# Designs tried in a protein design chat: VHH binders against Gluconolactonase (gnl). Part 33

Target 1, 316 residues: Gluconolactonase (gnl), of Zymomonas mobilis subsp. mobilis (q01578)
Amino acid sequence: NGSTIGKITKFSPRLDAILDVSTPIEVIASDIQWSEGPVWVKNGNFLLFSDPPANIMRKWTPDAGVSIFLKPSGHAEPIPAGQFREPGSNGMKVGPDGKIWVADSGTRAIMKVDPVTRQRSVVVDNYKGKRFNSPNDLFFSKSGAVYFTDPPYGLTNLDESDIKEMNYNGVFRLSPDGRLDLIEAGLSRPNGLALSPDETKLYVSNSDRASPNIWVYSLDSNGLPTSRTLLRNFRKEYFDQGLAGLPDGMNIDKQGNLFASAPGGIYIFAPDGECLGLISGNPGQPLSNCCFGEKGQTLFISASHNVVRVRTKTFG
Short names: E, the ipSAE of ESMFold2; O, the ipSAE of OpenDDE; V2, 0.75 times the mean of E and O plus 0.25 times the DockQ between their complexes.

## First folded at step 13 (VHH; framework vhh_8emy_2)

Design y5 (from v2 with S56E; at its last look DockQ between E and O 0.72; V2 from the best seeds 0.75)
Fold by ESMFold2, look of step 13:
Structure y5 (fold): chain B 316 residues (1-316), chain A 125 residues (1-125)
Amino acid sequence: as target 1 above (316 residues)
Amino acid sequence: QVQLQESGGGLVQPGSSLRLSCAASGFTFSSYWMHWVRQAPGKGPEWVSIISYSGESTNYATSVKGRFSISRDNPSKTLYLQMNSLRPEDSAVYYCARESGYDRYESGSYTFDYRGQGTQVTVSS
């Protein structure tokens, strides 16, 4: 398609420490049914990203372009008729064990994938005997705990799915010793999440157009939420401006700046909550998730049928 | 003016094959993801298949996977659907459609800004 897309908008001069507004938003992959969940695999220098409706995990390198890494990436084929709208993998992170940990919407589990053998195994698939809905995204603490979200986006009919076993859409924390905590049950559409670098805050997006919010949870020393505040509501951007997307994936740089998907693109928030800038796709093109890669100064962004990258001054 | 014209339908026996065509004009065909959608009498539209603008990526509804094959020829601005092992439940009007979006967060359905008049496929019972 094209070599570049979109634009970068500066809302604060503080953006100048993060990226130059003239930096191109470079298309590195096309022909993706729906790109999601990018992760940079430092050991091997490649990008993985999910194509959840296609049930494919894809790999990109500068020299070889896009190839298939796993097919199926999620639910085994054939897909049961009428049960899944996104049977593939979604959010991904490199875990402390060097494996790719996957919010696997179609398998309804947190999975891990050996990046060499490509073998898949289950990390956790239920809470108190009830199957997860369709895990969407995840984020590791430094101790190796993983926070993840469990909205119904992989399931046909969402909250009304015939196979949904929970009457809520949870945010969970799995500790390194295997303890699983339900840390938030009240969000309608929990989606992306990230920890502040000092791990005192957990950011969680809610992808509901009735309540399109990014929340900030204060965490205690055990990594459990004690309170929350609203970072931003995006109703005006979605309804009044008609901007594409809803609050979705996010990531954080080493200085604590949050890069968060919402209507209009990837918003950049300073640790104090000031909105510094916006990375937008073409009109009508949502940007759903992002990760830092290469030497930490490249922001990779899932952009609908594309994957794009932006060079940054900051480090992820 | 955007135009999509389907052809190739007909009355066939179970187990038969048909190849549908869709001639496109009035837009840059190679810049769009294209779909096949079908509608049986008294039923709502059913998504059938998707193809990327270059043709490198394809996907299918579970009900047709393994039997149907979508393809495109960008120089001739033509979209195709090869339908093999046809069954009575495949009887429908088949439409080619130009993608305008994907309602990922709500319905999980593709949206289309243009579709053709359709071509009737009838598989005898």
Scores: ipSAE 0.732, ipTM 0.887, lowest interface PAE 1.3, mean pLDDT 95
Fold by OpenDDE, look of step 13:
Structure y5 (fold): chain B 316 residues (1-316), chain A 125 residues (1-125)
Amino acid sequence: as target 1 above (316 residues)
Amino acid sequence: QVQLQESGGGLVQPGSSLRLSCAASGFTFSSYWMHWVRQAPGKGPEWVSIISYSGESTNYATSVKGRFSISRDNPSKTLYLQMNSLRPEDSAVYYCARESGYDRYESGSYTFDYRGQGTQVTVSS
């Protein structure tokens, strides 16, 4: 308890308005096989985070520490042999209904979990009759629409999985009225995503070493992409510098600063695309995802075997 | 300075049990996730099991799940692998390994910066 890891590196003076470089990266949870999808639950004042390979969702509070919230968090027991690399839940968000919306890799669906009763229900589990691969992350729009990614990471042998029904790894948008749109089918490994505050931009990461990119999609008034531009390619960080990780989960503050996992840690991008800084963890242990919590000025980061928190100046 | 030394291997009959030990020295044992890996003749290395810092979290390869149990004693800096219901296909050299990284994406594999010399396990009638 109280231990710290990593460091914050400043690339721009603009970072100072967002984060103090001297801020400790505090470890709040350990013994996680692989931490993912942190989400702050305002009602109750607790953090949830996933351990996809262990099929566990854990809860953290400042007073009580870490406890098991759901086990199994994803696929029900018994898990079919040889089908799942990661049977557990992954990315999570609190929906407008107050439920925990879960990209459930193991169940291969977007799920809802009641934060009090912990009862689970299916939101959507297929597109045009084909089951999702293994939903990874999700992000809500103000209207209540939810964007989510569906890479193959939950499946044994990934794209070569025997149970994979889709011949692509999609990015989807589920509207409040139930319409499901496939908005991107060309990414090899869509992973994390986030909406800009004005909802004119959708950020999507691609966690493929061959194309480790973060893309920015321009959205029309219906929330659908019209074009995309490359925010950043991380080939240098991955191949040349040998930094651990790939473009992964991400979040965004109220000002539109993007906090995006990539090789080396959580990169902070200004709305104009300038990279302002980097939060790094332990060597060899990628930072996979992040969320804001507490009173909005705490960034929680899933840091491989650990979950950490960083006090920010900006608000999520 | 970092040292891992496996022991407890041997020749046993199918269905029997063995308990492997790994003595660690030269580093803060409790600060590392530890693994067992094995390599059979003519085959590549196979990941077997993982255990967290405190030992609270464990996991296993499908091939050994339900039969093997990993544990650790941090005060004595010792890693264990209880192997029950042994099968001929479990025959291999078993290595204790210290984790240095993990690729959760394409490979799903761990990297190790140190491992022991291994202990031979032979399961045969």
Scores: ipSAE 0.781, ipTM 0.888, lowest interface PAE 0.6, mean pLDDT 96
ESMFold2 (binder alone), look of step 13: mean pLDDT 83; pTM 0.836

Design y6 (from v2 with T62I; at its last look DockQ between E and O 0.80; V2 from the best seeds 0.76)
Fold by OpenDDE, look of step 13:
Structure y6 (fold): chain B 316 residues (1-316), chain A 125 residues (1-125)
Amino acid sequence: as target 1 above (316 residues)
Amino acid sequence: QVQLQESGGGLVQPGSSLRLSCAASGFTFSSYWMHWVRQAPGKGPEWVSIISYSGSSTNYAISVKGRFSISRDNPSKTLYLQMNSLRPEDSAVYYCARESGYDRYESGSYTFDYRGQGTQVTVSS
């Protein structure tokens, strides 16, 4: 495409080490109903991203452009009436096994997808016998554990869904040995999450207008939370400035800089919590998620109807 | 100035077909996602269908999926809604709408900055 959107706003001189403000925000894909969960697949050199409402997972390569990777990406057809408003896949990561791990909102499970055969399999779909709501995002630890969020966004009527089995919207940790821990049940709309490089911190966003927060959880040696602190509340951005979006997906670079979706775009936070800058897109079109790809210095951003990329100085 | 003008509505029997058109002017048509919405008497507006810039992406409300088809012709700046297998519950005023935003979180609804005057569709025996 070659077209560009949005702008980069510098809040701190420290941003210059991470990203040049003059860097174009290049549109690489359009005609997406709602873009989510971008993930770079090193083996094959391609980007995958979800379209949850369309129930499509798409593939992008520099040479071939956009194509359909999975359709349906989440819930199998036909979709039951009145149950799902987002039947498709959402957040995705490449697991240590080389498979695409998928927060599958429609299937209400963490799924694996073979990047070559595109065969799907269930990793986990319940906690203590209750089905997940609609898994949204996931993030791997170095040990192979995976953290994931389970908000109700895939379900018609959200918390009031007739098929919802859990009376909470959880954040979970799945250990490599198969142990599943509920690590947070008090967030109204847990959404994106990311681990610090040293894995002492877990960042979790809450995409609720009443409490649009990004939280930082301190983790013990077992990867379990011991406490949390508020990184930022985005009420001012949401209510006072009228910026589109809520705290949503996020990612982190090798230095521990957090790239977090929130009202207005992707905010960049240093490890010490200072907000360094903002990547914004088209007015009224939130940036929902991001991932690093290519050689590690390309930030891919799901930008509502588009997917964009931004060249960075930092490495993911 | 932005204008959207719907046409093609009418009175038809159940099982019949209609094709609605929406003529757009006053803006770069291909730069906007377009929608059909409908409103029946005594009911609130109901989202019907969406189509992307190029038309390569479409989606539908469950109530019309498999029966309705949205399309667009960007050179002529025209939006279409092919309605097949019409039912009495499809009776409504149908509006062509230009997308201005989307709340994917709580409401799950689109916002529109412009829409036409609508065209009446009545399905009755």
Scores: ipSAE 0.858, ipTM 0.923, lowest interface PAE 0.6, mean pLDDT 96
Fold by ESMFold2, look of step 13:
Structure y6 (fold): chain B 316 residues (1-316), chain A 125 residues (1-125)
Amino acid sequence: as target 1 above (316 residues)
Amino acid sequence: QVQLQESGGGLVQPGSSLRLSCAASGFTFSSYWMHWVRQAPGKGPEWVSIISYSGSSTNYAISVKGRFSISRDNPSKTLYLQMNSLRPEDSAVYYCARESGYDRYESGSYTFDYRGQGTQVTVSS
């Protein structure tokens, strides 16, 4: 308890408006099988995060430390033998209804959880009669639409899973009235995503070492993609530098700076695409996802067996 | 130099119990997450169980959950696997392994930088 990890590297003086490179990367949780999908619950002032292989959703507060919030967090027990490698919940966000919306890899659905009663219900579990693979992450628009990704990471054998019903790994948009659109079917491993504050852009990561990219999609007035451009390819970081991780979770601050997991840690990109800095774990320690919390100036980061936090000058 | 040495295997009947041990030396045992992995003849390695560096978190392959229990004693640098209600399909060489990473994105498997020579478990009627 009270330890720190990693380092922060400055690539541009513009980082100075976002965070101080000397700020510690504080360990707040340990002994986590694999941390993912942190979300700050403002009403009650606590952090939730997923442990997908453990099938546990965990809660953290500074006074009580880590406790179990939901077990199981995803697929109900008993787990069918040979079908799931990560039966738990993954990405999470507080929805417009005040509930915790969950990319539930093991249940193969977008679920919602009442943060007080802890009761779970299905939001959506299929597209045109075919079950999702194993939803991984999600992000809300201001109108209450939710964008989410559906890679096969929850399923044994991934794309070759015996229970996979779709022949693609989709990015979807669910409108507030319940219309579900498949907005991208061509990514091999869609993972984290975020909207720019003006919602003209959707960022999507692809966690495939053959195409370790963060994409930027231009959105039309219906929130649907019209084109895409490459923000960054991370093959050099992964193959040449041997840095841990692949493009994974992401979040965005109020100024439009993107905080995106990729080989080496959490990269910080300005709205114009300039890479400003990098938050790194210890050597070989991937940082998979992040969220802003407390009063918006704390970045919580899922860091493999740990959860860590970094103080920011910017507001999420 | 890192050394891991398994013991406690044997030939038993279905429904029996066995307790495997793994003696560790040459590294700070309490700083590592540890695993059991098994390999049956003609098959690839199969992950069995994981334990956190402090011992407070554990998990198991679905095929053994509820029957096997992993534990560790950090002062004696020893890892354990209690195996109950053994079945013929549990027959394998069992290895303790030191975690080096988790290839979540590609293989979906843990990676190990060291493992022992293994101990044979044979369950036959």
Scores: ipSAE 0.640, ipTM 0.845, lowest interface PAE 1.7, mean pLDDT 94
ESMFold2 (binder alone), look of step 13: mean pLDDT 86; pTM 0.857

Design y7 (from v2 with W33Y; at its last look DockQ between E and O 0.03; V2 from the best seeds 0.00; counts 0 for: pae E 5.3 > 2, placed apart)
Fold by OpenDDE, look of step 13:
Structure y7 (fold): chain B 316 residues (1-316), chain A 125 residues (1-125)
Amino acid sequence: as target 1 above (316 residues)
Amino acid sequence: QVQLQESGGGLVQPGSSLRLSCAASGFTFSSYYMHWVRQAPGKGPEWVSIISYSGSSTNYATSVKGRFSISRDNPSKTLYLQMNSLRPEDSAVYYCARESGYDRYESGSYTFDYRGQGTQVTVSS
């Protein structure tokens, strides 16, 4: 393709160690209804990304370009009428087992997919007998635990969905032994999350225009939150500046720099909380999520109708 | 200047078919997602269908899925909506619209910077 979009804005000289502002934001995929949950599959050297409204998971390689990986990616056909506004898969990560773990909005479960056979299986689909709303994103700890968010975005009428069983939108932690903990039930729209490299911090975005926040949770030695602090509120960017998007997906590099979607694009935060820069895309087209791939120095970004890549100096 | 002009509407019986067209000019047609939206008397606008830049990706409102088909011809800068198995509830003014944004969060709605004058579709026995 070779086409480029957007720009990189420097807020701090510290950005130079992470990303060159002159780096092109290259479009690698297009004709996506809504791109989400990019994940690099090291074993195979390909990128997967979701199209939740289209119920498609797509694959990209430098040589072959874009192809369909799973269709449907989430809810099986036929989809019940009036129940799902986004029946497809959303956030994805490669688990310690080498499988692709999927926040599957349509199936309302954390799923895993074999990257070779493409066989799907349920990891977990309920908490205390109540089905998840529509899992959105997930992130693995070094121990193999997985944190995930469960907002209502996959459901028609969101919180007012007729099929919603939970009266909250949770953030959960699934331990390797199968224990499922509800970490947070007070966020209106939990969305993206990421762990710091030392796993003392959990970042969680809230994609609610009334409270467009990214929170930082302090974690104890068991990986459970003890407190939280506000990293940033994006009301200014959203309301005053009218920038597209809300706090959404996020990822983190090896140094602990947070790459977080918010109104205007992907914001880069240092571990100490300083905002270092911003990757922007096309006007009116939010950047929803990102992941590192290839040899670790390529940031893939789901950019609404496109997927783009940005060469970084830092490693994911 | 940007122009969108719909045509092909009319009065038809239930179960019949219509093909709407939208002629675009004044912009790079292939650089925009295009939509059909409709508005019935006394009702708010209803999103109908979306089509990607090349036309390779399409989607539809639940109310029309399986009956309507959106397509585009980029060389001629024309958007189409094939409407089959028409129902009385499909009666509305149909607009061709150029996408300017999307709110995937609360509203789940697209924004449009341009749309045509619309074409009337009336389904009645």
Scores: ipSAE 0.875, ipTM 0.930, lowest interface PAE 0.6, mean pLDDT 96
Fold by ESMFold2, look of step 13:
Structure y7 (fold): chain B 316 residues (1-316), chain A 125 residues (1-125)
Amino acid sequence: as target 1 above (316 residues)
Amino acid sequence: QVQLQESGGGLVQPGSSLRLSCAASGFTFSSYYMHWVRQAPGKGPEWVSIISYSGSSTNYATSVKGRFSISRDNPSKTLYLQMNSLRPEDSAVYYCARESGYDRYESGSYTFDYRGQGTQVTVSS
């Protein structure tokens, strides 16, 4: 590594509490087929990230660089011919049990991975007897509930896949006691999601160029949506400005600032919805997802064929 | 063998409505995002609208939003554009266009591999 990409753009002086615009966007990994779903594993101080089309979960440390953590990361070999676009893992989080919870697109399940033994087990793989499409991303509440998205991106032909069992692309909530709720069925491409720190809001990206939106759901005390508002539509950025990317992964800092992938890079929104700044890659380089690590003041970003990092003033 | 055939254009007065149709053949219509694009004399092409595979998601250029609506009927392999409150600025040849196998891994943007002959819409000034 040792190189930098992109730039940081300030839209509001409020960004100054979060990031310096002069901070380098440092390349820490290169030659990745497609980087996605980064997660910082505090116990052991390393980054994991997914390479969904390669069917590999990759590990990075400053000392050793990139190595293979799991291969296959998702669907067991051999891969059924013509059924999968993304047979690998995608979004990942460290769960309350210390295991790596995985939106496993190829296995079509939420999976757990023991970080020591690397053994995998199924958490949930169906809703009311129908298999998930290809789970993409997930986010934990403080109580240990997990929200996750189920777009068809892992499946060949997407919505038209021969193996798709649901007639929708859902957003789900799994409670710690195993209750599974379908909380949104109307999005065409639900992708990234995050909870506000007080858990009154759920943010969900729709990664569809025909509807490139980030939505905000108000949540009741049971963690279920009561209403929905539009945070931002990215039609202008995508169609008029030709900026790379679509609404994709997201994460949140301890003050409730949302870091969300969309056309142009990672946008930073204050809790009141004001857009404060933008972290961009090189021209034509989408930034797909992000996580906080290294004592909470490093933002790791999946940047197409790279993984990059940015130092923050805020804590994740 | 991919064919796209637009129809429904004509000469109308400001404030009128028109409904454009596009008949598709020679490919699996339901597997493609479809677009409307227009081109006025002496101007470059202008993107108008997009519709997803199933028709569940749509989007529009700012110049037509609220006045135009795109739809599709996958069984009949037909794409539509309902154009309301037409203005002289809407005068153009309208083309339906197939999005070329758009892949989020490459550009994150759209390109077209096929379009029809077009249908002329003329709104009197």
Scores: ipSAE 0.068, ipTM 0.575, lowest interface PAE 5.3, mean pLDDT 92
ESMFold2 (binder alone), look of step 13: mean pLDDT 86; pTM 0.866

Design y8 (at its last look DockQ between E and O 0.69; V2 from the best seeds 0.00; counts 0 for: pae E 2.8 > 2, grease 24.4 > 24.2)
Fold by ESMFold2, look of step 13:
Structure y8 (fold): chain B 316 residues (1-316), chain A 126 residues (1-126)
Amino acid sequence: as target 1 above (316 residues)
Amino acid sequence: QVQLQESGGGLVQPGSSLRLSCAASGFTFSSYWMHWVRQAPGKGPEWVSIISYSGSSTNYATSVKGRFSISRDNPSKTLYLQMNSLRPEDSAVYYCARESGYDRYEYSGSYTFDYRGQGTQVTVSS
């Protein structure tokens, strides 16, 4: 009964083990200012997603549709004039403690939210006494460490923001005991990230059209990067083909297939780096992030003013 | 032949109210998210407000939030901006704009527009 968008393109017969190209991309939410950071909350069977410019965290269930879960989701209102483009929450994950951990662009912190009481608390808001820019996305290791990205997208004027305290846009690792490591300072626009299931690799997207890359970092036994390789550059897709979006959010299934936002939609990469397929929105409609939910065979995708879902054969 | 025509501007004193209108034609108005954008003399364009195609979702630039309200009437294909408690810094040409996309990755402005009107002048002075 719901409407659908877009299409699925197969680049390799290996896609057939992951999803059927004829499966609909079903719209489950509309009238969203900008959807981002979906997360499935298994304990309670619901989806949360962020609307960063609206400063709202929204909840979806099949029975009730969309409702407000937190407002404000990020920075307390009123928002200081001229300081924030996106004052709300962004990326979200369920942490090992069962709470919702939030890359909170407007609060400029990693926050956590009790899903029952909806109480918010700060996990970390600075590195060496300097405030984060506007955290965007995060990903947990099995040990409970959290990797997160700190691009300037929440701040008015981005890198030139008058409230920005760091001269870089970092990728960080917070260990379970509270140790905070800056693991990459050289990316212009670090955004989405994911760990391979064996945690030997960290994928990080860079949302800069001058360097629209997805990087793969090799990790040592301490979860710290030792080297990196380029998975894909998307300059051709962005400049030559005019496809909407830049490298953004990502997630990974249990087999290690990477589902990564980039110009054109959500690309699916096998563990060996082969690009298997592409889930696209309507022309000009970027798909910014995704998560697996329900029994692990539903891919939820933030699609501009929409949230959509795709049934998969694989498990997230 | 998409057309957008703004009206309702004028010269007012600080603290006054104005209501801007935007008449739309040549497209299915109810299928588009619509915006107000303003441009003061010698400055770049500034995004002001957004409304969903149904009217159920709205938002505002921090500089106008709490003072301005956007609305639409889909049967008459008209977009509105109610401006209260006007200040001298609100002086600008105001444009209604049809959203074509949203690209927050670039340095300036998150929304893209494929059509805008010729604008209506709002001047707030003492």
Scores: ipSAE 0.462, ipTM 0.770, lowest interface PAE 2.8, mean pLDDT 93
Fold by OpenDDE, look of step 13:
Structure y8 (fold): chain B 316 residues (1-316), chain A 126 residues (1-126)
Amino acid sequence: as target 1 above (316 residues)
Amino acid sequence: QVQLQESGGGLVQPGSSLRLSCAASGFTFSSYWMHWVRQAPGKGPEWVSIISYSGSSTNYATSVKGRFSISRDNPSKTLYLQMNSLRPEDSAVYYCARESGYDRYEYSGSYTFDYRGQGTQVTVSS
């Protein structure tokens, strides 16, 4: 491939320590219906990313390019008619066990995938006997707990889905001992999330046109929210500027800089909340998610029909 | 300058097959995702199928999945829609459309198109 798209816009001089504005945004993969949940697999040195509507998980390496890793990636075939608009896997992370943990929208569960054998297993698929809607993203704490979001995006008719069992779209925390806590039930479209390096903050995006927000939750010593504050409302970017996208996936570097998808691209926020810059892609093609990979200084971005990489100065 | 021209429509019986074509000109065809959309009388437009740059990725509306097949020939700048096992409810004007954007967050996901053809009429009737 080798082609480039988009641009980097500087909002603050502080961006220079994180990312050079002249850095090319290199396309590494194309022909993706909707790219999501990129994750770098250190053992093996490859990138995985999801295509939720296509129900495919793809693999990328510098040498071999793109290949199919898992098909179907989510719901088993055949897919019931009229139930799923996105039957595939979505967000992914490498767990402490070395497995690929998957927010599986189609299976409506948090899943594990063995990176070698590609065998799948269920981690959790319900809360208090009610099936998840369509898990979207997940993020690990140092203790091995995993936070994840459960919006209705995988379901036909979203909140009006006939198979939806929960009357909310939750954010959950699964502890290593198996305890599952509902930590937020008031967001209309919880999507991406990330933990600060010191794990005192949980960032959560809400991909709702009516409330396109990124929230910051203060966490106690048990990793549970005590309060939240608004990091950014993207209503102006969406409505006033007509930029494509909504608050979506996100990631964080070692210094606590947040890389968050929102209308217009990937916004970079310093730990103190200052917006430092913006990585944008093709017009009309939102950037949905991102992850750090390779030696930690490559930001991979799921960019609608494409996956791109951006060399950073900071480390993930 | 950009032009899309559909052809291949007609009157056929239920269970029959049709192959639609769309001739593209005035742009780099292989640089765009292409779509088929249809509109039946008294109904709004319905998305039918999508195909990626190279043609390696395709998908379909639930209503046509397993029966329709989208393909493209980039050298000849032609988009195709093979329609098998046609039903009366498939009757519509079929349009070839060039993608300009996508909103994943919409109820059913919404594609935007900056160009489309004049359409070709498909009528399925006994």
Scores: ipSAE 0.852, ipTM 0.919, lowest interface PAE 0.6, mean pLDDT 95
ESMFold2 (binder alone), look of step 13: mean pLDDT 82; pTM 0.827

